# VH-VL binders against o27280, part 226

Target 1, 266 residues: o27280
Amino acid sequence: MDSMNVPEVLEIKRIVEESESVKTFIFSWDFRREVRPGQFVMVWDFRDEKPMSVSLIDPVRSEIGISIRRVGEFTDRVHGLSEGDLLGIRGPYGRGFELMGRDILLVGGGIGMAPLAALADEATARGMRVDALVAARTADELLFLDRLEAAGVNISTCTDDGSCGFKGFAHERLLTLEENHDMAAVCGPEPMMFQVMRILDERDVPAQLSLERYMKCAVGICGQCCLDDTGFRVCAEGPVFWSQELSRVREFGRYRRDPAGRRVPW

## First folded at step 9 (VH-VL)

Design Q31 (framework fv_libevitug)
Fold by ESMFold2-Fast, scan of step 9:
Structure Q31 (fold): chain C 266 residues (1-266), chain A 122 residues (1-122), chain B 110 residues (1-110)
Amino acid sequence: as target 1 above (266 residues)
Amino acid sequence: QVQLQQSGPGLVKPSQTLSLTCAISGDSVSSDSAAWNWIRQSPSRGLEWLGDTYYTSKWYNDYAVSVKSRITINPDTSKNQFSLQLNSVTPEDTAVYYCARVLRFDSAFDIWGQGTLVTVSS
Amino acid sequence: QSVLTQPPSASGTPGQRVTISCSGSSSNIGSYYVYWYQQLPGTAPKLLIYGNNQRPSGVPDRFSGSKSGTSASLAITGLQAEDEADYYCQSYDSSLSGYVFGGGTKLTVL
């Protein structure tokens, strides 16, 4: 019998270069195994296994996409692969985003736009109005703008250095944007997400936030997927949390655990 | 390129407060990617971490248990520096004091100040 | 007494392999990364190894780190006169809620 945790060996069907440091790997997928925006899979290169969020869900073409930023030895090896090469995929895991209402705000920073791109596709398919605030340090690090445009998303950009759109941080740009959304979804660096959450709370906009720390938690690193105070495990109860849950977590936006479980400032 | 430059008196009398400052160039003291540390070194105790200060949404401090009751580490965003105050010093506090940086993923002391020899004597 | 135990001295001749040990417990090395620092006389310590076995840019590949259980080691192959220095290991300790250092090893190149 099949175990839910048995990896499938899948062929890389197509690779999309999103930026110098980010690629999306596209695989044929059997949608009898459900995948939802906000979920992640374990990617196995036959040496190491790492969690990666799903960035494309296309039931019409029977494809999923996984966007990977080059940040270390594993991701560097995966970036060296070509169309036709094989990877092991296990999952999906975690809870996905919930959609409600008619209007949604997406706020993404860097690679955090990956799960939000999949969510944008679902929200537009449901007939929702989608506004996206896409944030990065520089213009070259803004991700998925072409894909969001093709989906009919209303896009605002900001860069720390002012090289594209608003000059400043995501939360500063958010203060100048329309306030009336039925919900929001946020993914990016925790300090950004904390500031954005605070503004959305003041506007009474319910928000879901996806925690990047699950990318290391799922490889069995002690402390990475356990939040202070509430005892939530990101890989078991996350990676997506409502803002009301995160407002009670002392370490959210303040510090994190390194791969050895040691507390370090963000 | 990041540099740390220390200043402060090299001689302190017993029972007084030891005060040192570390000036930062090439980075911001309120950078949310760094923690700013004090470490001392003596022949008898070797290298000893004293504590840090760092900013995410507000300022935080961590202090070594051995000095926690006597130590304060404070940032100064206007001067882009951070300081050490160690109260009620004894001759056992005689050491070379270093300031140092720790970054988010490279949780090592990757940048060090030049060091300041502090002698506690009458 | 330091929390992490290093031999107080080590020695070798040019071209030789030298290993410096660092011993701890489950509350430090057993649970956390190990780092190594080189200190030349009159200077601040310099980061030599991070993350158990990684080298910063500019550190020669003849320096390597390893970790097993509650112990770590620094290996220097092809020993050179310029390697004569003090070497310190460092980790984090959960019971102390702080960073801990070894007592240091004075390496003499004979």
Scores: ipSAE 0.000, ipTM 0.393, lowest interface PAE 17.9, mean pLDDT 82

Design Q32 (framework fv_libevitug)
Fold by ESMFold2-Fast, scan of step 9:
Structure Q32 (fold): chain C 266 residues (1-266), chain A 122 residues (1-122), chain B 110 residues (1-110)
Amino acid sequence: as target 1 above (266 residues)
Amino acid sequence: QVQLQQSGPGLVKPSQTLSLTCAISGDSVSSDSAAWNWIRQSPSRGLEWLGDTYYTSKWYNDYAVSVKSRITINPDTSKNQFSLQLNSVTPEDTAVYYCARVLRFGSAFDIWGQGTLVTVSS
Amino acid sequence: QSVLTQPPSASGTPGQRVTISCSGSSSNIGSYYVYWYQQLPGTAPKLLIYGNNQRPSGVPDRFSGSKSGTSASLAITGLQAEDEADYYCQSYDSSLSGYVFGGGTKLTVL
């Protein structure tokens, strides 16, 4: 029944420990139901439901993977699960990334590398040249480096503390990288994405950005992205948006919403 | 259900101002999830976007370059509607005028008004 | 002429597959999503495809969209008499800072 968007209860087939704080949960998937990089699913632990990006899309093994960072009560419970345990999965939801041209720059911060890892797989399978700028606060929070290397991706790293690669922020590292790409895809903390977007706009590189806070809006559960409940749910709903579409959003990268929905500076 | 209902005169004399109103039901004109647009359709120019009004942290307008010097689009929050004012009209402004909604972060015109034929003639 | 280029007409017979093209540039289709509208005689345009390839509720799955580089296409499989209409593509153009439409394609079901 798709009218109720009811979660399917799926068995955890395999768990990959990506770092101390990140695990990828792998499920068997019927690819008659399309999944594209940049899409997300709602993960239900039978108490709470949270949006999680799809980080692995493997039609050969008939598997999807969902990467989850331990940041609170829900994610702590999910991290406590083992192979053979059950989770509810709804989706996929949202628009995925679109690929164009011959080369792509990926810029990912922390867990934002999860949807970009899936995109890297698709881009390399299409024969594109893929450059990835992987950013984190510390070396132990850099994600998917081995997977990206195995896919043939050209990797640059940066950490805030200088523990791996360039010492500094993603946008500072980006200023030292070659300017020529046909497109870019960006995912990470919103202030990072805003700074990166400005540089790419100056370089006339079309960029797609994945905004986690709009994942709930795509499934109709965010009050401030609320569409008419009885009307069309159309348009360029997230989480993926083109950078120039974001020019209308004055609060992007400038403000966040607190739990009460109030606008608060970053 | 969101509905857009247009009203305004179907005949305007050359050099005068064309004025149309679009009433919104099922959504708020000040919703930060939408932009409110005017589009016209004529045999000579096809579908032509004229401009919009929208609220994100304050009210904004975007106008098509071809009409920017003559056009004003204004929201009216008390009546939940928005208007089009097009100054110094010529026979070339004869068209069917539509109001339409675009959702935030979108370029899709997902809800359209019924259309109003405006003839510019003496 | 329109910023986005469509053939002025297309035709097919019932049950056939018909494809309508929409060509642009890097400042529009190459950088932004493509949308398609169906306009039946005497009515306002109706959103048919959004985000290059997504269908609103109520649009049959025989309508599909695709995009590659600076071009997009609308495909109609199992063509029916009621599909006879004008079809318009639409995107955003950064050089114009505004929305742009194709010139429209009149689809005739023979």
Scores: ipSAE 0.005, ipTM 0.403, lowest interface PAE 13.9, mean pLDDT 83

Design Q33 (framework fv_libevitug)
Fold by ESMFold2-Fast, scan of step 9:
Structure Q33 (fold): chain C 266 residues (1-266), chain A 122 residues (1-122), chain B 110 residues (1-110)
Amino acid sequence: as target 1 above (266 residues)
Amino acid sequence: QVQLQQSGPGLVKPSQTLSLTCAISGDSVSSDSAAWNWIRQSPSRGLEWLGDTYYTSKWYNDYAVSVKSRITINPDTSKNQFSLQLNSVTPEDTAVYYCARVLRFWSAFDIWGQGTLVTVSS
Amino acid sequence: QSVLTQPPSASGTPGQRVTISCSGSSSNIGSYYVYWYQQLPGTAPKLLIYGNNQRPSGVPDRFSGSKSGTSASLAITGLQAEDEADYYCQSYDSSLSGYVFGGGTKLTVL
């Protein structure tokens, strides 16, 4: 039996307001228990439990951060908490990103920048050159720009409405950017990730993509945390997958599954 | 370049205390990104982690269950070194003892000392 | 005994591929990364692979690591005489709250 299947009650040390809809909750962490960019934890507010990606890994301060977007009743309750309040944390779970080569491209959409911000810190600490394409619908939904700048990341932005940087979608902006990366990491809405993956495949850039599908890992029901055609369980096999693994999934980029496991168009 | 240099006696009598020191160059014993470890190697038990010391806002120690009741690992910031004391030794503590660094966001021992053979005999 | 299980020996001839396995459980390899060390006679172990499959600077690309479930493997391609050494896998174990090592594999180059 592994104790990481039982929530540990941790005190919220700091809360960083990233945007009107996103907050990062920071906790003390014992780094003998490994946590890597791309992994997620289950956050328990003593009523409901939801999966959240780890967005900050800071061994110097012995802290982890979890970035949460306000999208429903659970996240609204968590956003109402203050420094000093308690949350249950279970995990980490899932496969983290793997780093290779000297140069990495990060492509993040909205809250998908959360796991990529942690990866940017790791990649720069390894001496890699990091280029980040940060995408959102509007300028106020662009996340972690100040943190990426502090880490020495070369940043490009795009917004659907043109309110910051390139006007258009991530894949349209990517077509105008430098092609010479040893690898890429991508996280955001599945339609965005699918288009980005296609471009990176044409450039022969190996890419890892993080799927933030509904992950009720304790249940393990087909359609809630697995991919169509492959049978991958996101919480066990993912959430990070190589682009070659996703190229055979008919569902990827076309539709998603609701909590009941039913197909829903994007 | 980080280097670890070990010193201490190679022969200890049963029931006495085994004492070793590891001097650090090229890094700080109080580095927030590192933990400083003792590992031993014997033919009967192979490689065996004994414990560590590391600094964040304060000093911490972790010890393997098998030795926890008789082991102490202490940093010395003024000399940039850390030590191992293992009490009430028996012949089963005969081993090559290594000090080693872990980078704290990895569980990897990336830098090792040269090793010290410690024989426990009368 | 060691917490992680390795074969006690492996062998190959120059130019061949050799694979060394490492088996654990959900409390160690199943939940944590795997690391590999090379130990030449009379020397301290040297980090060979970290984070399941990554090489430190100076380690030839002939060495590679992989992990699946509760097991990991070290692969050596283009085997050379100087690869003759003991190889150890390592992980962390949550139930022991400590680092754990494999029993070691003595690789002989024939």
Scores: ipSAE 0.000, ipTM 0.447, lowest interface PAE 14.1, mean pLDDT 83

Design Q34 (framework fv_libevitug)
Fold by ESMFold2-Fast, scan of step 9:
Structure Q34 (fold): chain C 266 residues (1-266), chain A 122 residues (1-122), chain B 110 residues (1-110)
Amino acid sequence: as target 1 above (266 residues)
Amino acid sequence: QVQLQQSGPGLVKPSQTLSLTCAISGDSVSSDSAAWNWIRQSPSRGLEWLGDTYYTSKWYNDYAVSVKSRITINPDTSKNQFSLQLNSVTPEDTAVYYCARVLRFSYAFDIWGQGTLVTVSS
Amino acid sequence: QSVLTQPPSASGTPGQRVTISCSGSSSNIGSYYVYWYQQLPGTAPKLLIYGNNQRPSGVPDRFSGSKSGTSASLAITGLQAEDEADYYCQSYDSSLSGYVFGGGTKLTVL
């Protein structure tokens, strides 16, 4: 028995309000245990367990952060907690991002910026030049801008409604950026990631994309992590994939699964 | 510069208590960024971690399962040192004993004492 | 018996690349960082690698670490006579709730 398969009960050390709908919960972490950007943990509120990406990795302060968007009963309960309250944490799980080269482009949509914020910290610590394209529906939903700025990241923003930065979608903004990068990392809604991947492929920029929707396989239902055409299992082989791997998946960016397992368009 | 200096007897009789101390310079035994460890080395068993002591809001200990019933590791803030007591020793406890620091940043044994050979014999 | 498995010996000639392996399980290397230590005769072990692949200040670039699954490796390039020493890997083990070491590899420079 290892602690990856048994939740540790941890005290909420600090809570950061990232937006009206997103909070980052910060815990003391034993950095004898490996954790890398792109990995996730299972968060247990003593009733239900849900996968959440690691958004802060700070070995100097011995802290790990988990960013949670309020979207349902579980997350509503967690958002109601205070500093000093307890949560169970199990993990980390999944394949993290790989870093290579001197320059990296990050493209994040909504809560998908959370694992990319941790990656930005790692990339800047390695001396890489980091450009981040941060996308959301409105200015109020742009996440981690202060943290990225403090890390020395070059930030571009876009919002669907034009309330901050470029008016339009992430891929439309990316088309106006002609700077080449050694690699890219992308996380957000699948339709956004699909469009961004196409542009990066045309520019011959290797990209890693995080498929967080399939993290439910961490609770023991491996069949639900299987990607249609290739047989990839996100919990075993992801959630981070290279773009060339995802180009073979017909479902990526076009369909999701409903609770009955049926394909439905995004 | 941080240094660890060990002291204690090199010969202990079977069934008695082995007692060693590790004096710290350049850091504080109550530093909340460090844990203070004992590790031993023998030809037959190799390197074995024995346990640690560290301070956050209060003092804590971790002990290796193999020695947990016989071992005590205590800090002394007034002398800036920590000690090892190992009860009911047998010839199998014959080893070179090292004290070592672990920092919260790296979680590595980054500073080691010079080692003390302890022989358990009549 | 050591919890982590290393070959008992390795050898090379000056200028050669040598690699020392360290094998564990999901309860240690598979879940925790790997560390490497060099021990010269009559001295305490010295930290060479922490966090799988990081070098402390003062350790030459010739030393590098890697980890894949439940195994780790220490690579030494441009081997020098002064590299002749014992090398130990170390990790943490959740089932033992403690630090664990490899059995050590004696590196001989021919």
Scores: ipSAE 0.012, ipTM 0.550, lowest interface PAE 8.3, mean pLDDT 85

Design Q35 (framework fv_libevitug)
Fold by ESMFold2-Fast, scan of step 9:
Structure Q35 (fold): chain C 266 residues (1-266), chain A 122 residues (1-122), chain B 110 residues (1-110)
Amino acid sequence: as target 1 above (266 residues)
Amino acid sequence: QVQLQQSGPGLVKPSQTLSLTCAISGDSVSSDSAAWNWIRQSPSRGLEWLGDTYYTSKWYNDYAVSVKSRITINPDTSKNQFSLQLNSVTPEDTAVYYCARVLRFSWAFDIWGQGTLVTVSS
Amino acid sequence: QSVLTQPPSASGTPGQRVTISCSGSSSNIGSYYVYWYQQLPGTAPKLLIYGNNQRPSGVPDRFSGSKSGTSASLAITGLQAEDEADYYCQSYDSSLSGYVFGGGTKLTVL
């Protein structure tokens, strides 16, 4: 047993309410431990453990943030916690995003904007120009707009219902954006990411995509996280993949797996 | 801006206590963004971290296992300095001793004192 | 023996590229950032690289760091005579609950 894979019990230093359904939990972090945008941690509430993306990396304040959407029993319990309460954190795990060039496009859907917010901070700190396409079903579900604006990011919004910005889906909005970028990073629902990837591939924009599926475990053998055609394990080889890697995966954007490993259409 | 200035005797007899101090300028010893460290360097062991002291809601110490039973690192907030006491010294403790800051931004030893050669001999 | 392993010496000629390796394990480099220090004779070590690949202000861009798995490297391009020094890698080790250093590499410039 590797001591680095045992959950560390951390005090919740601050909670930021991002929306009715999303909170960011902020912890003091020992930045001797490597953490990069695009990586995830296992969050343990002393009953269940779930993977969550790192959404804030702030070495100046010695803090990390983890943004959690309320979607079930585990996340309901975590959302009921207060500043001063304790959570177990294990990790970080996975490959982070790589930054290249001078200009980057971020395309985030819903909670998928969380790891991209951390990436936006790093990209702006490196002097890159950052454009973000922030997509959600409704205006109330758009995340991190104030934080992105404060970081100097150029923001476009998109809602399915037209309550804010472009009316339609992220890939439909992307088709109306003509600006070229040196690279892109994409995170959100898998069908959205598939459509966005195809458009970026046609435009010769190299893209990294984060597959943040709920997983059984982040350590050890994890067959439920394997992708068809390539055998990639999200927790070991991902969650961040280049678009050329994902173009070979037949199930990407078409199927997911239930807890028994069976293929289920999106 | 930040400077660390070491003082203390360069010669200590075996079985005695080695005592060094490190005066801090341009930062506070009680800054919650910094840890204050002692590191030594010898031909036989190379660079060796000995321990630190730092303040959050109270004072803490971390000590290297190799010296844990003999070492004390103490802050002095009134003089803005911190000290090293190493008990029951042997010739193996002969080394150049450095104080150094770790800032909770880079987590690097970003500022070092000038170093003090301490010889342990009779 | 040091916890982190470096070659004891390296050499190059002016204008060339030199790489200094640093190898560890999952309890140190595999999980923690790597740092590099330059030490000229009679002086304290000076920070060259932090956070695997970041340069503090005043360090020339010909110095760069990288990390892969349990190993790290320091690269010096356009080698200059003033780069002749001892170089140390450093990380943290969870099993020791403390900072660990490499044994140092003496770099000689022709």
Scores: ipSAE 0.061, ipTM 0.607, lowest interface PAE 6.1, mean pLDDT 86

Design Q36 (framework fv_libevitug)
Fold by ESMFold2-Fast, scan of step 9:
Structure Q36 (fold): chain C 266 residues (1-266), chain A 122 residues (1-122), chain B 110 residues (1-110)
Amino acid sequence: as target 1 above (266 residues)
Amino acid sequence: QVQLQQSGPGLVKPSQTLSLTCAISGDSVSSDSAAWNWIRQSPSRGLEWLGDTYYTSKWYNDYAVSVKSRITINPDTSKNQFSLQLNSVTPEDTAVYYCARVLRFSDAFDIWGQGTLVTVSS
Amino acid sequence: QSVLTQPPSASGTPGQRVTISCSGSSSNIGSYYVYWYQQLPGTAPKLLIYGNNQRPSGVPDRFSGSKSGTSASLAITGLQAEDEADYYCQSYDSSLSGYVFGGGTKLTVL
């Protein structure tokens, strides 16, 4: 009997270098414990524990992958590990994405492409038509383009600096795309997600958005898991939300709170 | 278009094994995008999920705790169907039995069989 | 007792708005999507709402879902005689490692 709340010590089977700052760590996984795209796991380096989205779900090879961006002390230590080293994995946690319809749109910014890459694999395996809008600040921060291309995904890129694809933001590129979709999934910086959500709502495309910053709340670490107007808790109800749940939340895409409770711009 | 068609006896004696089959058309029982479920409905217990079978790299089963010791759900890839066997039945197992599909990553029962009333009496 | 709690009955007249509640806990509705099913007499349940608030193709926009905390609601606006049916909510429960249903609500159109 496996418990989702007890860490399992797993060997790093393979490491894929996605970019200068992002690595995917691949582990053997028993799929009696189902994992869905959009869910996260707690990664324990035997010193600290942090939530990470699942970026690869491969039942044929019996593998999961976890993509980690180097942004602080914990992630710097994990990036220093090698194949054969051990990490503790607990989970999965949270609500994953739901796949409905035949034609879907993925909109990802930076590391937000990680859970969307797993979703793209599943959607294409189901025979769905998948369009992906992949956004980053610069060309070298675009992630998973090779995986998406190999899966048969129709890819559009945009970079803030114009170094690859459309020059501009994801929502500006989306306005130039004239395709109907049955649903969309969106993951990335909240200002990007807010702008994308508004366009999809106007086009009557139901969207699911992943709020990664609140994943710590699921394990009791974060105090910032409540959203302003609705009183619902991201850790209990997320990290994935339908756009209609987020459309009335005042803080979404506009500001965040620091540890003192002050508004901080994006 | 996916359809589920149930077959099996409507009357079973106490202590015997209840056996039902669900034939699938328009999808494969071994599709890694679906789980194949049995659900029953009775006046006393309402809608009750019994278990499923599904294929990823190999076949798996999940069973509800209340029936786990008596239940077997098996796929048959050659006939594109799956079955329910419930051992040692009692009158409390009298219910309408449904087979149903859950698509991977949905948790919704999106396609249902027609239902089979099974009465357990002597 | 069902794991998810619904009122056993609800009623309305044609053209009115009717709401059916579904209450759970953090291990089910608080952590997972809510689904709604309509069951006409003598038929199998039919998926009416998925992902808390989305409609499958063919479901009229008079039907809508919502979720707040550990509770969910199904709303029917412009109530019609053909809406008379049993309605069930459903979620997944992590503590039971399985699917859970509400006890059902019999909707009568007066």
Scores: ipSAE 0.006, ipTM 0.534, lowest interface PAE 10.8, mean pLDDT 84

Design Q37 (framework fv_libevitug)
Fold by ESMFold2-Fast, scan of step 9:
Structure Q37 (fold): chain C 266 residues (1-266), chain A 122 residues (1-122), chain B 110 residues (1-110)
Amino acid sequence: as target 1 above (266 residues)
Amino acid sequence: QVQLQQSGPGLVKPSQTLSLTCAISGDSVSSDSAAWNWIRQSPSRGLEWLGDTYYTSKWYNDYAVSVKSRITINPDTSKNQFSLQLNSVTPEDTAVYYCARVLRFSGAFDIWGQGTLVTVSS
Amino acid sequence: QSVLTQPPSASGTPGQRVTISCSGSSSNIGSYYVYWYQQLPGTAPKLLIYGNNQRPSGVPDRFSGSKSGTSASLAITGLQAEDEADYYCQSYDSSLSGYVFGGGTKLTVL
């Protein structure tokens, strides 16, 4: 690839429909620089640019995948694209996940399963035992179940409405699951991640959590990517943080920031 | 656990079509996470990848340049298997043929069939 | 001829360290992961190393992989008689848009 700060125009090789609201866009990628699970790229539709987590990393096929949920004008436009159409991609950016131990727990909520799906692939390829707790509001919003099953991952599901698996929230389901993991990786809504982190801390399981804060720029002096107590910038020092780093951030799990940077409750 | 079982004739005459089948157990041929490959091995050329088939939103194939004009790899979802057809064979196609799985994310040929020796002779 | 270059043979005695090289170019090993396979006589190849240096469950820690630039190596420490086999490296090649294998190395344990 050219400079990391200049978008490269790539052709959409394949599109996978993950759900009614989520698609994975697959591109040929030149792996001069290895992409790691937990990193993100900036996706440019030639009008607007948005950060998206890398959800598929396949150096053998020379492919990356980017999973995008339909949530607004930009994502609606991107979802309207077809194989053969072009998008600008720059990156990768951010700190990825670190794997340790033999037995790994993944806890994902909604689109938060995207970076965890890439991590699951790497962990299973390394011979690790992977348990995944996949959470969503409804059954139709559970993502990557077939992909995780095909990779040999042990899957538990929960939905808020009980339409698939355990009826309840991710942290409530986690309390009923086996406790013996060497590490965990967590990605999803911050209130969910906060509750999961507390349980893992009580179990002495080191956890990595991916924070996908509102980002106006990738790698910059922009304050929109900051946590309020520590000054951590998600795009520069994240998006992946260890639980001990987040335990000192008062806003984590309690407050979010709007596009203007104002603190609002979840 | 995932297993691949090969079947097909071991003798083919020059100019005919070589046809082999690979039955899958413990995984689905339409699994979004897997690509299903044919690889052959001969004393003169060693291991040679021939092509694959895989499913995402639709079926795709990739074929090695050396065989692209005469090869077809097809899935059969009802029988959970995939096949190889190689047209217009010559004695140079004599080899042990393997089917193999690549998990999209590991990139490795992690599961292999038992192999089928195919001899092309009159 | 194979796209990736391996020595056709290697040898060692029990307890010795042996190394098998695999050389490519920027279109394959220089950009993509390297994999290694062990093939015992009369059997299918078995995955030994993936992702340059990772071992599947059940592969002894005597086996290790490394990659530098456009070349890769498989190292076997504490060589044992059962390690006598053919070893193949594998990568992907962007110019061919396909998987490529080395020519194989026959390892003899003396």
Scores: ipSAE 0.005, ipTM 0.460, lowest interface PAE 12.3, mean pLDDT 84

